VHH binders against Uncharacterized exonuclease domain-containing protein At3g15140. Designs and how they scored, part 15

Target 1, 337 residues: Uncharacterized exonuclease domain-containing protein At3g15140, of Arabidopsis thaliana (Mouse-ear cress) (q8w566)
Amino acid sequence: MASAFSAFRVSLSRISPFRDTRFSYPATLALAHTKRIMCNSSHSVSPSPSPSDFSSSSSSSSSSPSTFSLMETSENARWRPMCLYYTHGKCTKMDDPAHLEIFNHDCSKELRVAAADLERKKSQEFNFFLVIDLEGKVEILEFPILIVDAKTMEVVDLFHRFVRPTKMSEQAINKYIEGKYGELGVDRVWHDTAIPFKQVVEEFEVWLAEHDLWDKDTDWGLNDAAFVTCGNWDIKTKIPEQCVVSNINLPPYFMEWINLKDVYLNFYGREARGMVSMMRQCGIKLMGSHHLGIDDTKNITRVVQRMLSEGAVLKLTARRSKSNMRNVEFLFKNRIK
Key: E = the ipSAE of ESMFold2; O = the ipSAE of OpenDDE; V2 = 0.75 times the mean of E and O plus 0.25 times the DockQ between their complexes.

## First folded at step 4 (VHH)

Design h03 (from c03 with G98S E100T S107F; framework vhh_8pnl_2)
Fold by ESMFold2-Fast, scan of step 4:
Structure h03 (fold): chain B 337 residues (1-337), chain A 120 residues (1-120)
Amino acid sequence: as target 1 above (337 residues)
Amino acid sequence: QGQLVESGGGLVQPGGSLRLSCADAGFTFSDYAMAWYRQAPGKERELVARIYSGGSTNYADFVKGRFTISRDNAKSTLYLQMNSLKPEDTAMYYCATSYTDWKGYTFDYWGQGTRVTVSA
């Protein structure tokens, strides 16, 4: 049930918070429960009892967003980066007003839908869309997913994890993370929160079950939901490759997906090579950093919302063969190559 | 990627030929550059040949004209055709996949290797 205001659930693990970079994780995960945190637009700072340790800073450490991210969003003074410690249930500054002026704890704020946007929307084949945009060319480094309600077009919840590679050397990991996330100021949070892909999948499956989207006793795909990707790479190629690397079986919910590029081409009759092209063509301003997977997932979701508001019906574009998992069938005659 | 499994190594006389194969269990074979490296006893691991996703190839000077690298994307298999083999070619041969990211970092994934011995 939706809140009378506007509300978004952030799916977080109830296991003990990780604080120290030297913290040893339990060898065995016995039971994990997802804590539901209702996100709402802003909250006022009261004099008491809310604040913990209000502010401290190491001379060399910075909690500020990267200058690169700030420069990209200088035209939009109201945009703030999502707190990535918060998405992992590990933010220690939830009551710090200086922190909350810099970082956003409301995943739905920039993705809200006006009543007028529903006027031309058509019925969908699915009740929910899971917008996914993986980061990582060597191994997956970031696993961001937003749930969009197909009737309201509103964001329901977010699953976000940084992923720690197992086949890369520590030197290669550190150089890649510094190069990709260093300018964004995200390298620290990545090192503090990143977990192996097998554990990400385990936590993701708990989160799916809490939304009644999939159950581990199920031999089929998602319940009344479909993945939405920007390109086939994420689910066609990267997920199966990572499953082999991580020595896990390909989950049954990754057997089919919607490539937004193919739906876009067929709906608008115009080719777009990726997210930036789609946004430019639709007149949607880019928010945040194109290098950060959660920001890309939010921007792809804004394209989804635009297309739905203009009458697009999102249909499956690709499906794996059950008899040969390496064979992918493309369901649209007209598709991006 | 997944697992790289090399095969085709063995004992051959000088002047002989061998064809090495590398099977990739991952789904991304066609997206990545692939390479053959070798390591002789007491030596550093060295690049023998590389083939890019677009089909371009690079060869080490010591194998030019004798070795040919090729790929079959449909079979997810990399090949190294080795002709006119010399005792100096004796080494463990490794299959690797490599890519260079947007910051210029190059990453290599390795197989277990296949042994080539060139002797009478």
Scores: ipSAE 0.000, ipTM 0.102, lowest interface PAE 19.9, mean pLDDT 74

Design h05 (from c03 with G98V E100T S107Y; framework vhh_8pnl_2; at its last look DockQ between E and O 0.27; V2 from the best seeds 0.00; counts 0 for: pae O 12.8 > 2, grease 27.1 > 24.2)
Fold by OpenDDE, look of step 5:
Structure h05 (fold): chain B 337 residues (1-337), chain A 120 residues (1-120)
Amino acid sequence: as target 1 above (337 residues)
Amino acid sequence: QGQLVESGGGLVQPGGSLRLSCADAGFTFSDYAMAWYRQAPGKERELVARIYSGGSTNYADFVKGRFTISRDNAKSTLYLQMNSLKPEDTAMYYCATVYTDWKGYTYDYWGQGTRVTVSA
């Protein structure tokens, strides 16, 4: 019995071509002639005299609070922008004196620690801090990390990658990059170096292993190290979202972190809304380009060094649940919400 | 577990002064915020003063500059200097800290308290 599968002919209705209306907006060039008004006025007023009074200069020795300036070692070395090709391992101008004069290739020089900065430093629960500040609203565009030795407060190394979005159209990416990094004059280097987030994670894991901070053969977190963030957004929200977009699992080393804002609150007893606020309150000068992730990471590192030099202890502030990675437990009772 | 031990309470006349001490026998004292609380009979426990690890302080409104919280990290000791005491300051005074361990678990620690009585 041959069952006759009736072929339903779905009728392709002809949607009509809507018309071309040419709105001719007129270019009126109004030349506003701003007149230079010359106001002359003359007035003369007079000379009056001399009196000698002996006012006794009580030398109030205002003991200026010794602002323990993190001694920027006064080598008058003009701040130089970091070579972003170098941070990606792609600098081909290391033999060019002009290039070496313009760009910095050693981030440790920018973040020097004086011997005096160690006097009040306390022992830490971690041997290393991984300072991170991600860039990108929709997808991650920049993945910068500095490693800080918790004993010396020195910067040991950096990991820096520009990240190429994978779900955005090329046109959307170009427009976004032009608006963000074009204004900073680093759009070219972004285009030359940006890689997919999945590849960033792969390269980062190699870098972690080279520093003995993580072992891929273990399903464990970082070895005697912790991420330090300026807020919860980077690790709590942005990284998991990007992992979904990139179709990768959340790396196990992103299960816990230190929100510097929470540590700051508990150490100083005052709130800071962000990096710039912390820096201002601590009297730390912002260096580099704001919203360039590597520069912001350096600035956050300056705050970390300051807090450590003043005797702060950096402890975990947040942890993901093992049963549900979307659930985050905040470990500090007093925290910025 | 660290033990907080309060001392320095007693009977004092109105307008008098007391200095309370709280010894911390078990924590990295310098790493954490410390606070004084008080509880009067039939009232809820209230914050008197707090000192953060960085030395910043806050005070309850009723303190009005009469009390000073301080800490000696070398001695692992918290202090409350109380001046211009009033009958309304009569309470059990408690030392407290919030401790966060290396795993990030937080614990509230309280002393047994020291009694302050302000009476003519």
Scores: ipSAE 0.000, ipTM 0.227, lowest interface PAE 12.8, mean pLDDT 85
Fold by ESMFold2-Fast, scan of step 4:
Structure h05 (fold): chain B 337 residues (1-337), chain A 120 residues (1-120)
Amino acid sequence: as target 1 above (337 residues)
Amino acid sequence: QGQLVESGGGLVQPGGSLRLSCADAGFTFSDYAMAWYRQAPGKERELVARIYSGGSTNYADFVKGRFTISRDNAKSTLYLQMNSLKPEDTAMYYCATVYTDWKGYTYDYWGQGTRVTVSA
C-alpha cells in the first residue's frame, strides 16, 4: 500500500472476519424487516414540540442572511428523533413508511457535510474521531458514540446502548429512569433495551473491531482514532467509577482523550462552558432533546464538524498515567477549568 | 527548533533486528508528534511509523507487527525497534518531528538519516 492511511485501512480490514464493519450508517446495517401494517406505540419517543419548532419558518433570522442560515433551515427541516429500538437492533418497523417519516434510522440526514465545508479543513492527527457523551449521575444510563471520518467530516457509524445499573434496586432504577427519561418519552425504550455496562463494553469492543479501530489482543489504545468529549468528566471520572461498580478492568482505549472544550478555547481564543455555549457562539441551533445522550452526542458532533471546517486541528488534551491510573496529566496549559 | 540526530542503522541479515534512536538536542521533544520515515534508493520518502505526544501510534501496513515505535520524553529520544527485517526494508531511515498548531499550521524538522541495509 502506497499511503499510511490507505495501507492502514486495508490492513485492518483484512483481519476482520466479515465485511459488515458498521462503516456504513446504522440504517444500512438493519436487515430485519417489518410489514407496513404493524401499528404500535412501543417507541416511547413522542413527536416533541422541539422537532416541530425546528421546522418553523422563523427558525433563524436574528442575524444577517447567509448560506449558513439557509443550510441551518434545511438541516432543521430534516431533523427527526433517532429510532432508539433501531440502535439496539430491535426495531420491528424498518419498512413502515409512517414510522420512517417520524424516526430516523441513520445520521446522514442531520449530519451531512457540504463540499464547501472541506475547503478550509486541515490535516488531522487521527483518521477518526469517536464523539462520546455519557449520561447518568449515579451510574451510566446511556452510552452513545458517533464515528467522524477526519478526511470527509462525515459520520460513518453510530454505537448506542442504554445501560442498566447493576448495583441499584429495581425500584431505585425505575425512580431514576422516570426522573431522567420519563419526560423525554424514552423510558419504555430504556426499559425494553437497557443492558448491563459489562455487556455494553463487550458489544462496543466487537463494534470497534468491526471498524478496525481496536482489537482484544493489544495493550494499545485505538487504531488511528481518538475519543472526543465535551469536558473531562466522561473518561477521566465516570468510566473508571463505572468499571469499579461493574467489576471490570478499565479498557486500554480509555487512557487518553480530546476534551473539545480545550480545543475550542485554543482554536477560537474564547471559553465555552459546554455544548450549549459552543453552539450559541458558533451560531448552531440546538436540535433534538437536550440531555438525551444520543441527541447531545449529535450536537457535539455538529460543533466538531464546524471546528474542522474552519481549520481546527483536534489534539489529545489529556492522558492517564499507566503507573497510577487515578493520575491524569493535562497535555496543554491553556485549558478550561 | 532542536536538531534531530538518528543512530542505530547498520547491515543485518534477513530476519535480523535493529533498534534505531533519534535524539532531540533542542529539549522541546515532549510537545511534538514524532515519526520515522524511510527512503529506499530511487524512491520517495514514505511514512513508517508515527507517535503522538500522548503516546498513540500509527504504523504503515508493511511494518505492522514487525516494528515498534516508542518515545522517552525525559531523555528526549525517539526509538524504532525493527524485528524480522526483510531485504525490502533496506533504506535510509529519517526521524522527523512535526508540530501542528491548533489552527493547522505545520512546522517540521528532519534529521540527516541513518542507513539500514538488509542483505539478501
Scores: ipSAE 0.093, ipTM 0.452, lowest interface PAE 5.1, mean pLDDT 77
Fold by ESMFold2, look of step 5:
Structure h05 (fold): chain B 337 residues (1-337), chain A 120 residues (1-120)
Amino acid sequence: as target 1 above (337 residues)
Amino acid sequence: QGQLVESGGGLVQPGGSLRLSCADAGFTFSDYAMAWYRQAPGKERELVARIYSGGSTNYADFVKGRFTISRDNAKSTLYLQMNSLKPEDTAMYYCATVYTDWKGYTYDYWGQGTRVTVSA
C-alpha cells in the first residue's frame, strides 16, 4: 500500500482542517475553526509562563530523598484529572486559579510528542485516527473519542459525553453510577451532563463535520480517518445494540475500524488481552483511572503513539458488509501471526 | 501486486550453511509480519521462522538457534541464514507475507519455493 492507486484512505487530497494547509483564509472560515476545541493549542494552564512549569522539567534529576507531598518541587509532575465539565464544553471555571490547579484543561497534556518520537515513524494511509473506548455494560454510559493526527501523532481534539440510559431502571442507574463513579467524584458530573444516546450521536455528527471527518452527504466510513478501538466489541457489537435500543439506524461511519489488538500482535508478535496488558508490555505507566472511559481512551492513545513512533502502520482490521450490516469481515483473518 | 521470489537453495553437506533470500518488490513488505515455511516430501508444511513488522522474531523449536531470520526493508528482501544444517532440514522452503489488495483486504501470499537438500 502507499501507492496513489492502493486501496487506502489517504488519497483524498483537498483543503481541510485535518490537512496541513497553511494558506491564509477569510474571517468566516476562521470562525468555523475558532468554534472547535483545538487540543494542540488549548492547553490552558492558569498562569502565563511560571517557574512551576519549568522547575518540574529542570529539577527531575535531583536525588532528594526527604521531599514531603505537602511541599512539592514539581507542580506538573503530579497527575491532574481532566475537568469533565470542560470536556463537555460546560466548564464555567476557566478563570479560577484554584480550579485550574486541581483540573487539567489540556486534553493533550499526557499525550505530548517529542521531535525524537517522529524519527522512526512511517507514513500512514489515514490523516487521522479516532481513538474510542466506550463504557457501559447494559447501555452505553460514556462516549469518549480522541483525534490523533497521523503525521504528527499529536492529539487534535476530543469529544466526550456521558450517556443517559433509557432501558435501565432509575434504581439500577443510581446504584451503578454511585458504585462506579462515586469514589472518583465523577457521579455528580455524570448526573449533570448525561444525555440520551440519540442526542450524543447528533452532537457527535456536528463535531465530525466541524473536523471534515464525515457529514450526512458522505456515504461510507470517515474522510481520511479511521476509528481505533481496543478490541472489536465497542464498534462491532455495542454500537449496533445501542442503536436498536435508541431506535436509530447504525451510522455509516461505524462500518469499519482498526482493532488495535490485531495491529499490536502483527507489530510486536505478542497477543494483547487489553489496554493494561499492552501498556505493561510497552513499559507505559497507566495514568488516570482505569474505570473512566476518557482516561482509558487517553491511555489507549499513548499505546497508539508508542506504536506509531516505533514504525507501526495502522490499517483497517474490520469492515461491515453493505448488503448485510450484521456481517463483519475481519480483514486480518488468517493472516500470518 | 507484489511477487515473492525465493532464491539461495541448493545441495549442501551436513553441518553446512546456506542463505535463503526472498525478494519482494512490494510496498507492503515492512507493514506486515513475514515468515519462512518448509515442506519435506510427503509432510505437511511447517513454520520455520517469523519476523514481525516491528522487528521481533519467533522460531520453531527445531531451529535451536541454527537459523536466523532477518529483513532488509530498504532492499525489500527477507533472509534466512541456515547454519549447522542436518538431513532433516531437507525441504522446499517458502517465504510468505501478508498481501493487501486494492480494496484493502489482506490475505497470506506465498512464493514458489526454493529447494534445500542436505545430503552427502
Scores: ipSAE 0.074, ipTM 0.614, lowest interface PAE 5.8, mean pLDDT 76
ESMFold2 (binder alone), look of step 5: mean pLDDT 77; pTM 0.773

Design h06 (from c03 with G98E E100V S107L; framework vhh_8pnl_2)
Fold by ESMFold2-Fast, scan of step 4:
Structure h06 (fold): chain B 337 residues (1-337), chain A 120 residues (1-120)
Amino acid sequence: as target 1 above (337 residues)
Amino acid sequence: QGQLVESGGGLVQPGGSLRLSCADAGFTFSDYAMAWYRQAPGKERELVARIYSGGSTNYADFVKGRFTISRDNAKSTLYLQMNSLKPEDTAMYYCATEYVDWKGYTLDYWGQGTRVTVSA
C-alpha cells in the first residue's frame, strides 16, 4: 500500500485532468519528430536519391491507369504522391521548395477526419490500430504500416520500408523489381532505399518503441494496439514464411490481428473479398496507385475510418497459440473463407 | 510429431528419374512452406528444395535444372521430381514443414524418409 500510494502520487505528475474518466492516454504523436531526427541526426549517410525522381511528375500524370483504379481526383489534381525516400528516412530534399511541391511529407493529409465523423464512433478495445498491407510474391518487397488513433480516428504516424530479397541473385532481383515496381514508376526509389527484412524488423521495433507500442520487455502482442489486415495472409502466412527465408525469429507482436474483411462482413452483413470491393460498397474512391503497398495501406485505413465513424468496433479476429504457433484460432464465427 | 509420409524412393541407374511424394491426411498443408532435405551416409542433412505457400521455389545449387519441387494443396501432397540422377544424389530424403517462432527455427520431419540409391 505505501508503495502503491507513492506510485499514485508520482503518476499524478504525468496524468491529465481526464484521468478520472478511466481514459487510456495515447502514445505521443511523433511522425514529424521521429522523421526529423532520422533525417538530421540518426541518418548520417545520404543515399543520394535522384533529383529527377523528385522533379518528374510523369509518374503522377499518366494516361495509363493502374489496374482497375478509381481515384478521387479532379483534372487539377490536389493529390501529391508520398515521398518514399522520406518514409525510409533518406530524403535529402526537405529544404527544397520544388521537391516539397511535388511530394507529400505528411502521412495524414489524405486521411484527416472531420469532427462530425466522431459523433457515431463507439469506444474501442484498443487505443491504436496498426494497418498493414504487405507486398511481394516471392519475398516481401514492401512493408507499410499506418497507426490510427482509435479515439480521434486520425493517422498518428507511418512506418514504410521497401524490402530487399536476400535469397535471390542480383540479376533476378533487378528483373523482378523492374516488373513489379517499374510499372508503378517507383523502381528507382525501391533500389535506392530497399533493405533486408531483418533490418526492416530491427527498424520497425525501434519505431514501435518510440510510440510505446512494444519494446524488448513486452512478452506477447502490442501495448494497447492491434494490427489490422485486409485478409489473414499477411500475418498468418507471409510474415512466418519471410522469417524462415531471413533466418530470424517470428516477432512476438505478430501473434494476433484483426482481419478487416471479417469485421466488415459482421458489421455490414455483406461480403467484400478485398479492398476494392469494400471501397466500392462504401462509396470511397481509390487514392494513389493500386498495388503500391503504401497507397493500398492508406486506402484500407480510409475503410477503417469509415467503419469506425459508422459505429464499428474492431475486435481481434485471429490469434496464434503460445504453445504451438502453427495453430491459429479464429475468434469470429462468421468469416470470409 | 507429424502426419506426413514420404514415398517414391528406390534404386535407379545414373541418368534415371524418380518422383518423390509427401502426403498428408488433412492438416493445413497450404499454410506452410514445405521443403525436401536429404542426408547421405556420414553427412549432415542438407536442404534440397523449398516451396512457399504461394508456389515460389528455391533450389540448392547442386540440383538446379534437374529437380522440380511442386505442391498440390487440394491433395495435401508435396512432390519432388528428380531427373538426370547422379551417384552423388544417393541419400535418405525427408520432407519438412518450416516455420520460425520467437524462440528459434523449427522443422517438422514427418516421416522416416524415403531412400534414393543411384548405382554407379
Scores: ipSAE 0.012, ipTM 0.490, lowest interface PAE 9.1, mean pLDDT 75

Design h07 (from c03 with T106D; framework vhh_8pnl_2)
Fold by ESMFold2-Fast, scan of step 4:
Structure h07 (fold): chain B 337 residues (1-337), chain A 120 residues (1-120)
Amino acid sequence: as target 1 above (337 residues)
Amino acid sequence: QGQLVESGGGLVQPGGSLRLSCADAGFTFSDYAMAWYRQAPGKERELVARIYSGGSTNYADFVKGRFTISRDNAKSTLYLQMNSLKPEDTAMYYCATGYEDWKGYDSDYWGQGTRVTVSA
């Protein structure tokens, strides 16, 4: 009986493009695209041009097929920034060769794992790791997550949202966005795509359900998965603070996590204060823009992949008390404080 | 301990100037956001100034107009030019990656710091 309903559900609801050797769409993006179609919103201008000056937009439209055929394969191409309009289902340049030369719609290629890297890998306590690195100061401004398959060490999918504060002043928001995201070239995409934290959580929960990682009707955390953070702050402090600001209850899946810094310290016997220290010690080159949340999350994922390939077992390092949400138990005796 | 080495601290009179340097020992830091933090005895660590990979800068309100952060990517060196120094600027100054400093949040501290004392 359950089997018949499962077959019906699979035919109508879940597409698994991330299980192919090539990503066409992240599951999160497919869901966002579906919402946009259902809304039938009439924007004053249907096409949204890519961030460019007057001269650049003119040049982009004149890309020739012969020029395209001279480009290197994606495996040999230089690093390209992730299209953050794409992660929100708002990219209007999906098949534009000029746009795709500048921006990446598939992060899986830069995070690929060689067969040799699996030789020393040990069995893990979880089937999936959700690597998270929040950005913000007073309120969360960026919510990036990558799913890593614990068996293959490959990235399965990503969830990325810019988060619009509800309690920060417009002046404080503009100062931060102009200073940080302006320098990183993503201030316009932030203003165009940022949504309130409550909506980010709602969309995140739908994305988790698409991956069978969590069910809204359950009282427990993630299904055979664990969050991986670079430091305790994101889940221990920042998410609970943001939930209070946003007037939502702390989700049950944020009750425990793996602080990669503590696992790293115990596995290598070396202290690393953050992502940059870990990457330097491991001989991993930085990719993308440091301090942009999605790029930092990708780089933390590369540290995770390196550690797994060397035989590390990622265990929970912290657990929140259900009787007192402010009380956190640290599970490792040797930890970064 | 860290790959970054701070220098340039010292004793200076109020109204004086100092230039702090933070030298990298061999990683390509041109792609990294870099920051100066400070900590006075008995006080929490606080962000002084940040510089992004492209050269854009942010300053704490208490140093704006007096301090200038800069970087030389060819020399892998970060600088903090401190002018019109006040006794309240007395602290240990740390070179770090550009992670945000929110109350109690640790950044990647790469050096042991350089001591600045502003007193007669």
Scores: ipSAE 0.012, ipTM 0.431, lowest interface PAE 8.2, mean pLDDT 74

Design h08 (from c03 with G98D E100T Y105T T106D S107Y; framework vhh_8pnl_2)
Fold by ESMFold2-Fast, scan of step 4:
Structure h08 (fold): chain B 337 residues (1-337), chain A 120 residues (1-120)
Amino acid sequence: as target 1 above (337 residues)
Amino acid sequence: QGQLVESGGGLVQPGGSLRLSCADAGFTFSDYAMAWYRQAPGKERELVARIYSGGSTNYADFVKGRFTISRDNAKSTLYLQMNSLKPEDTAMYYCATDYTDWKGTDYDYWGQGTRVTVSA
């Protein structure tokens, strides 16, 4: 069979919101953010602080002891938890000053990049990275993803859903959610917003299409993007297991990924077992609530940004066989197990 | 700053006992699953015992009934009580923590290790 993709375009005269959006943008311009959840800094009414002002606050005045800026050192701004009703499109408090003082509605706030951090950045093999760190016990209970623009290193958008299990007992669910998320004050939000995994995947695919990263009409993987994981477990093992439990086929975009641990080992020449060890070795301070998947995904993204700023190139580390979904080929000879 | 530090290892005769300790001040200790791993010369690192934030435990088959893992959240300290020690238990013992309970071997905090030698 000849390459039929050119032939498939013969009827693109029909206006589709997705295709219309795609053709509205120049080929050299990266598509940014959906209208659902914005991860870009607010350009509207709030003035953007000078990067120089922030950098001078975090850096030595006489000489920089580090090649990093990324606004990590001497952070004085009070951290605010992300509004998890907002991440589901269910926040009703967007005009409440008291609510806005407590909760963050901008996923990019903790992930801003200074101009100096781009000086040593190298060209990447992908235009976008989708950072993912699943949370759960028996089934997936949280599905957080952040899009990082490989050119700017800035966060473009966020997809976040709490996931309601279908095979776990009510006792097991309550024990995990109330025990783990209860201490974080997130148990009520989980109960109010959690939806079945099948619906999470359906909503995720709509979100991917809005960013031109994937379309139902393709049997291909992501469009010029790659998943970035902290360890192989999430995509290699947990996603396929959850698909079986949820009685859905494994989506074609979960066939390959970048294990950040393997890239980290090869770039720095040092072993790091996970997110916390990578952050500690890089001198990055942990932000947010431990065990909350969205906060872990943000922290992994900060490691990605640090590595990119130092000249790392994020390459695929694993690829799944189409003939046997359990067979995974590891592309790096030097890797963490 | 806030490093895992193992202690309590030593030389003991077969049938003897040792109690290993692991201290950590860098984390909210009570929020994390904690584990003991060991590595014998020329072998891969293997899981010995795990304890979750809620106190539930998991043991490797080769230590069941002989070893007991416990934690003191107020002291941010993890323990491994080792009884009826065998020559096969000779290894470096490592303390580890995991920020994600269900990822198994993907532990983020590794200690320096403490050596246990079981011989006559």
Scores: ipSAE 0.013, ipTM 0.209, lowest interface PAE 8.1, mean pLDDT 74

Design h09 (from c03 with G98V T106D S107F; framework vhh_8pnl_2)
Fold by ESMFold2-Fast, scan of step 4:
Structure h09 (fold): chain B 337 residues (1-337), chain A 120 residues (1-120)
Amino acid sequence: as target 1 above (337 residues)
Amino acid sequence: QGQLVESGGGLVQPGGSLRLSCADAGFTFSDYAMAWYRQAPGKERELVARIYSGGSTNYADFVKGRFTISRDNAKSTLYLQMNSLKPEDTAMYYCATVYEDWKGYDFDYWGQGTRVTVSA
């Protein structure tokens, strides 16, 4: 029995609240390097007047900014498209000034946290939040996750993969991608980088391990972290369906999550039916392209940061039954419908 | 190429009826909830009606009893039957795909909209 308890203690000592992975360091160093380049970017916009000839009628002003703001510096206000080749480690232009002028390789400007924003933050039940916002109607097309440190509210790292369907014809895939990403100008990068869902999960698990967030050799869930979704669909419905399509078992870390909508409703006492409504109510401006999964995940993260700065505690809202994986228990009595 | 194409808008007199259609351009229609939104000039976009994959429906208070949302999964088409139309119903009407549990998208991308004008 003593040897079993000794092994148990050794296992617990390995589960550190601090990251201790070699694979997290290359990504962290890359983000630090790109942050320096990002800070040297010029931020000047000269909007031209609309050619509209209609007169504006007097309207009531509707703006009451929070006493706390996560995104009010000129540095944070400068938005640039994310380099989606970079998220795969496939960017060939890391040292190209023209490329770095147009595309960012970190989230520092959009997701930076000011010291004042920490003053009213409360202790959390988890050390990390994994914000997820899947894209794809028939099969998953985009798998974006951002890690938020619950103590600093800063984004630690991101995982982003475009996902290639395996049960659709090439013609159907091309039509789907053209319709979803063509107007956003990311259809080419999707075709260049997209990999099958099974491979996305394999790479995601390596990334989780490099952040000490999950151990592959156990049936354990996330280590002191929780998924944060905008709605139950991503983890309740879409991931299980995609696992069936891809002929893989549902990973054990998808057993429970935080639906931000339910936490939002209970914290503010006000219903918000989606990301756009939450942002509007909080006075947060939309950044990037709505419908691009990485940009939506960044915007959901900005809502998370606002709620944390105002004293919200993010609690689990849903848990999947181990006896029947299709059965989900909702943990909040007051939830969005 | 957008995924959703709206049609059926037009000019109608108060008390009249219109049927809007939204065609899904060949993606799996039956898997997801669908919604109709509208936007009048100078106003915010507002939810009109929603239909879930299982067929249950939800309506904004201002259209309840007058509008009916329905879907034909075999034709990958969403409908909005609008009865007893009022001048206040004048707007661009947008079709949207929504996730179960009400994850919506910006509807300018997924459909160009169809204009409804209620005027004598």
Scores: ipSAE 0.000, ipTM 0.181, lowest interface PAE 12.9, mean pLDDT 73

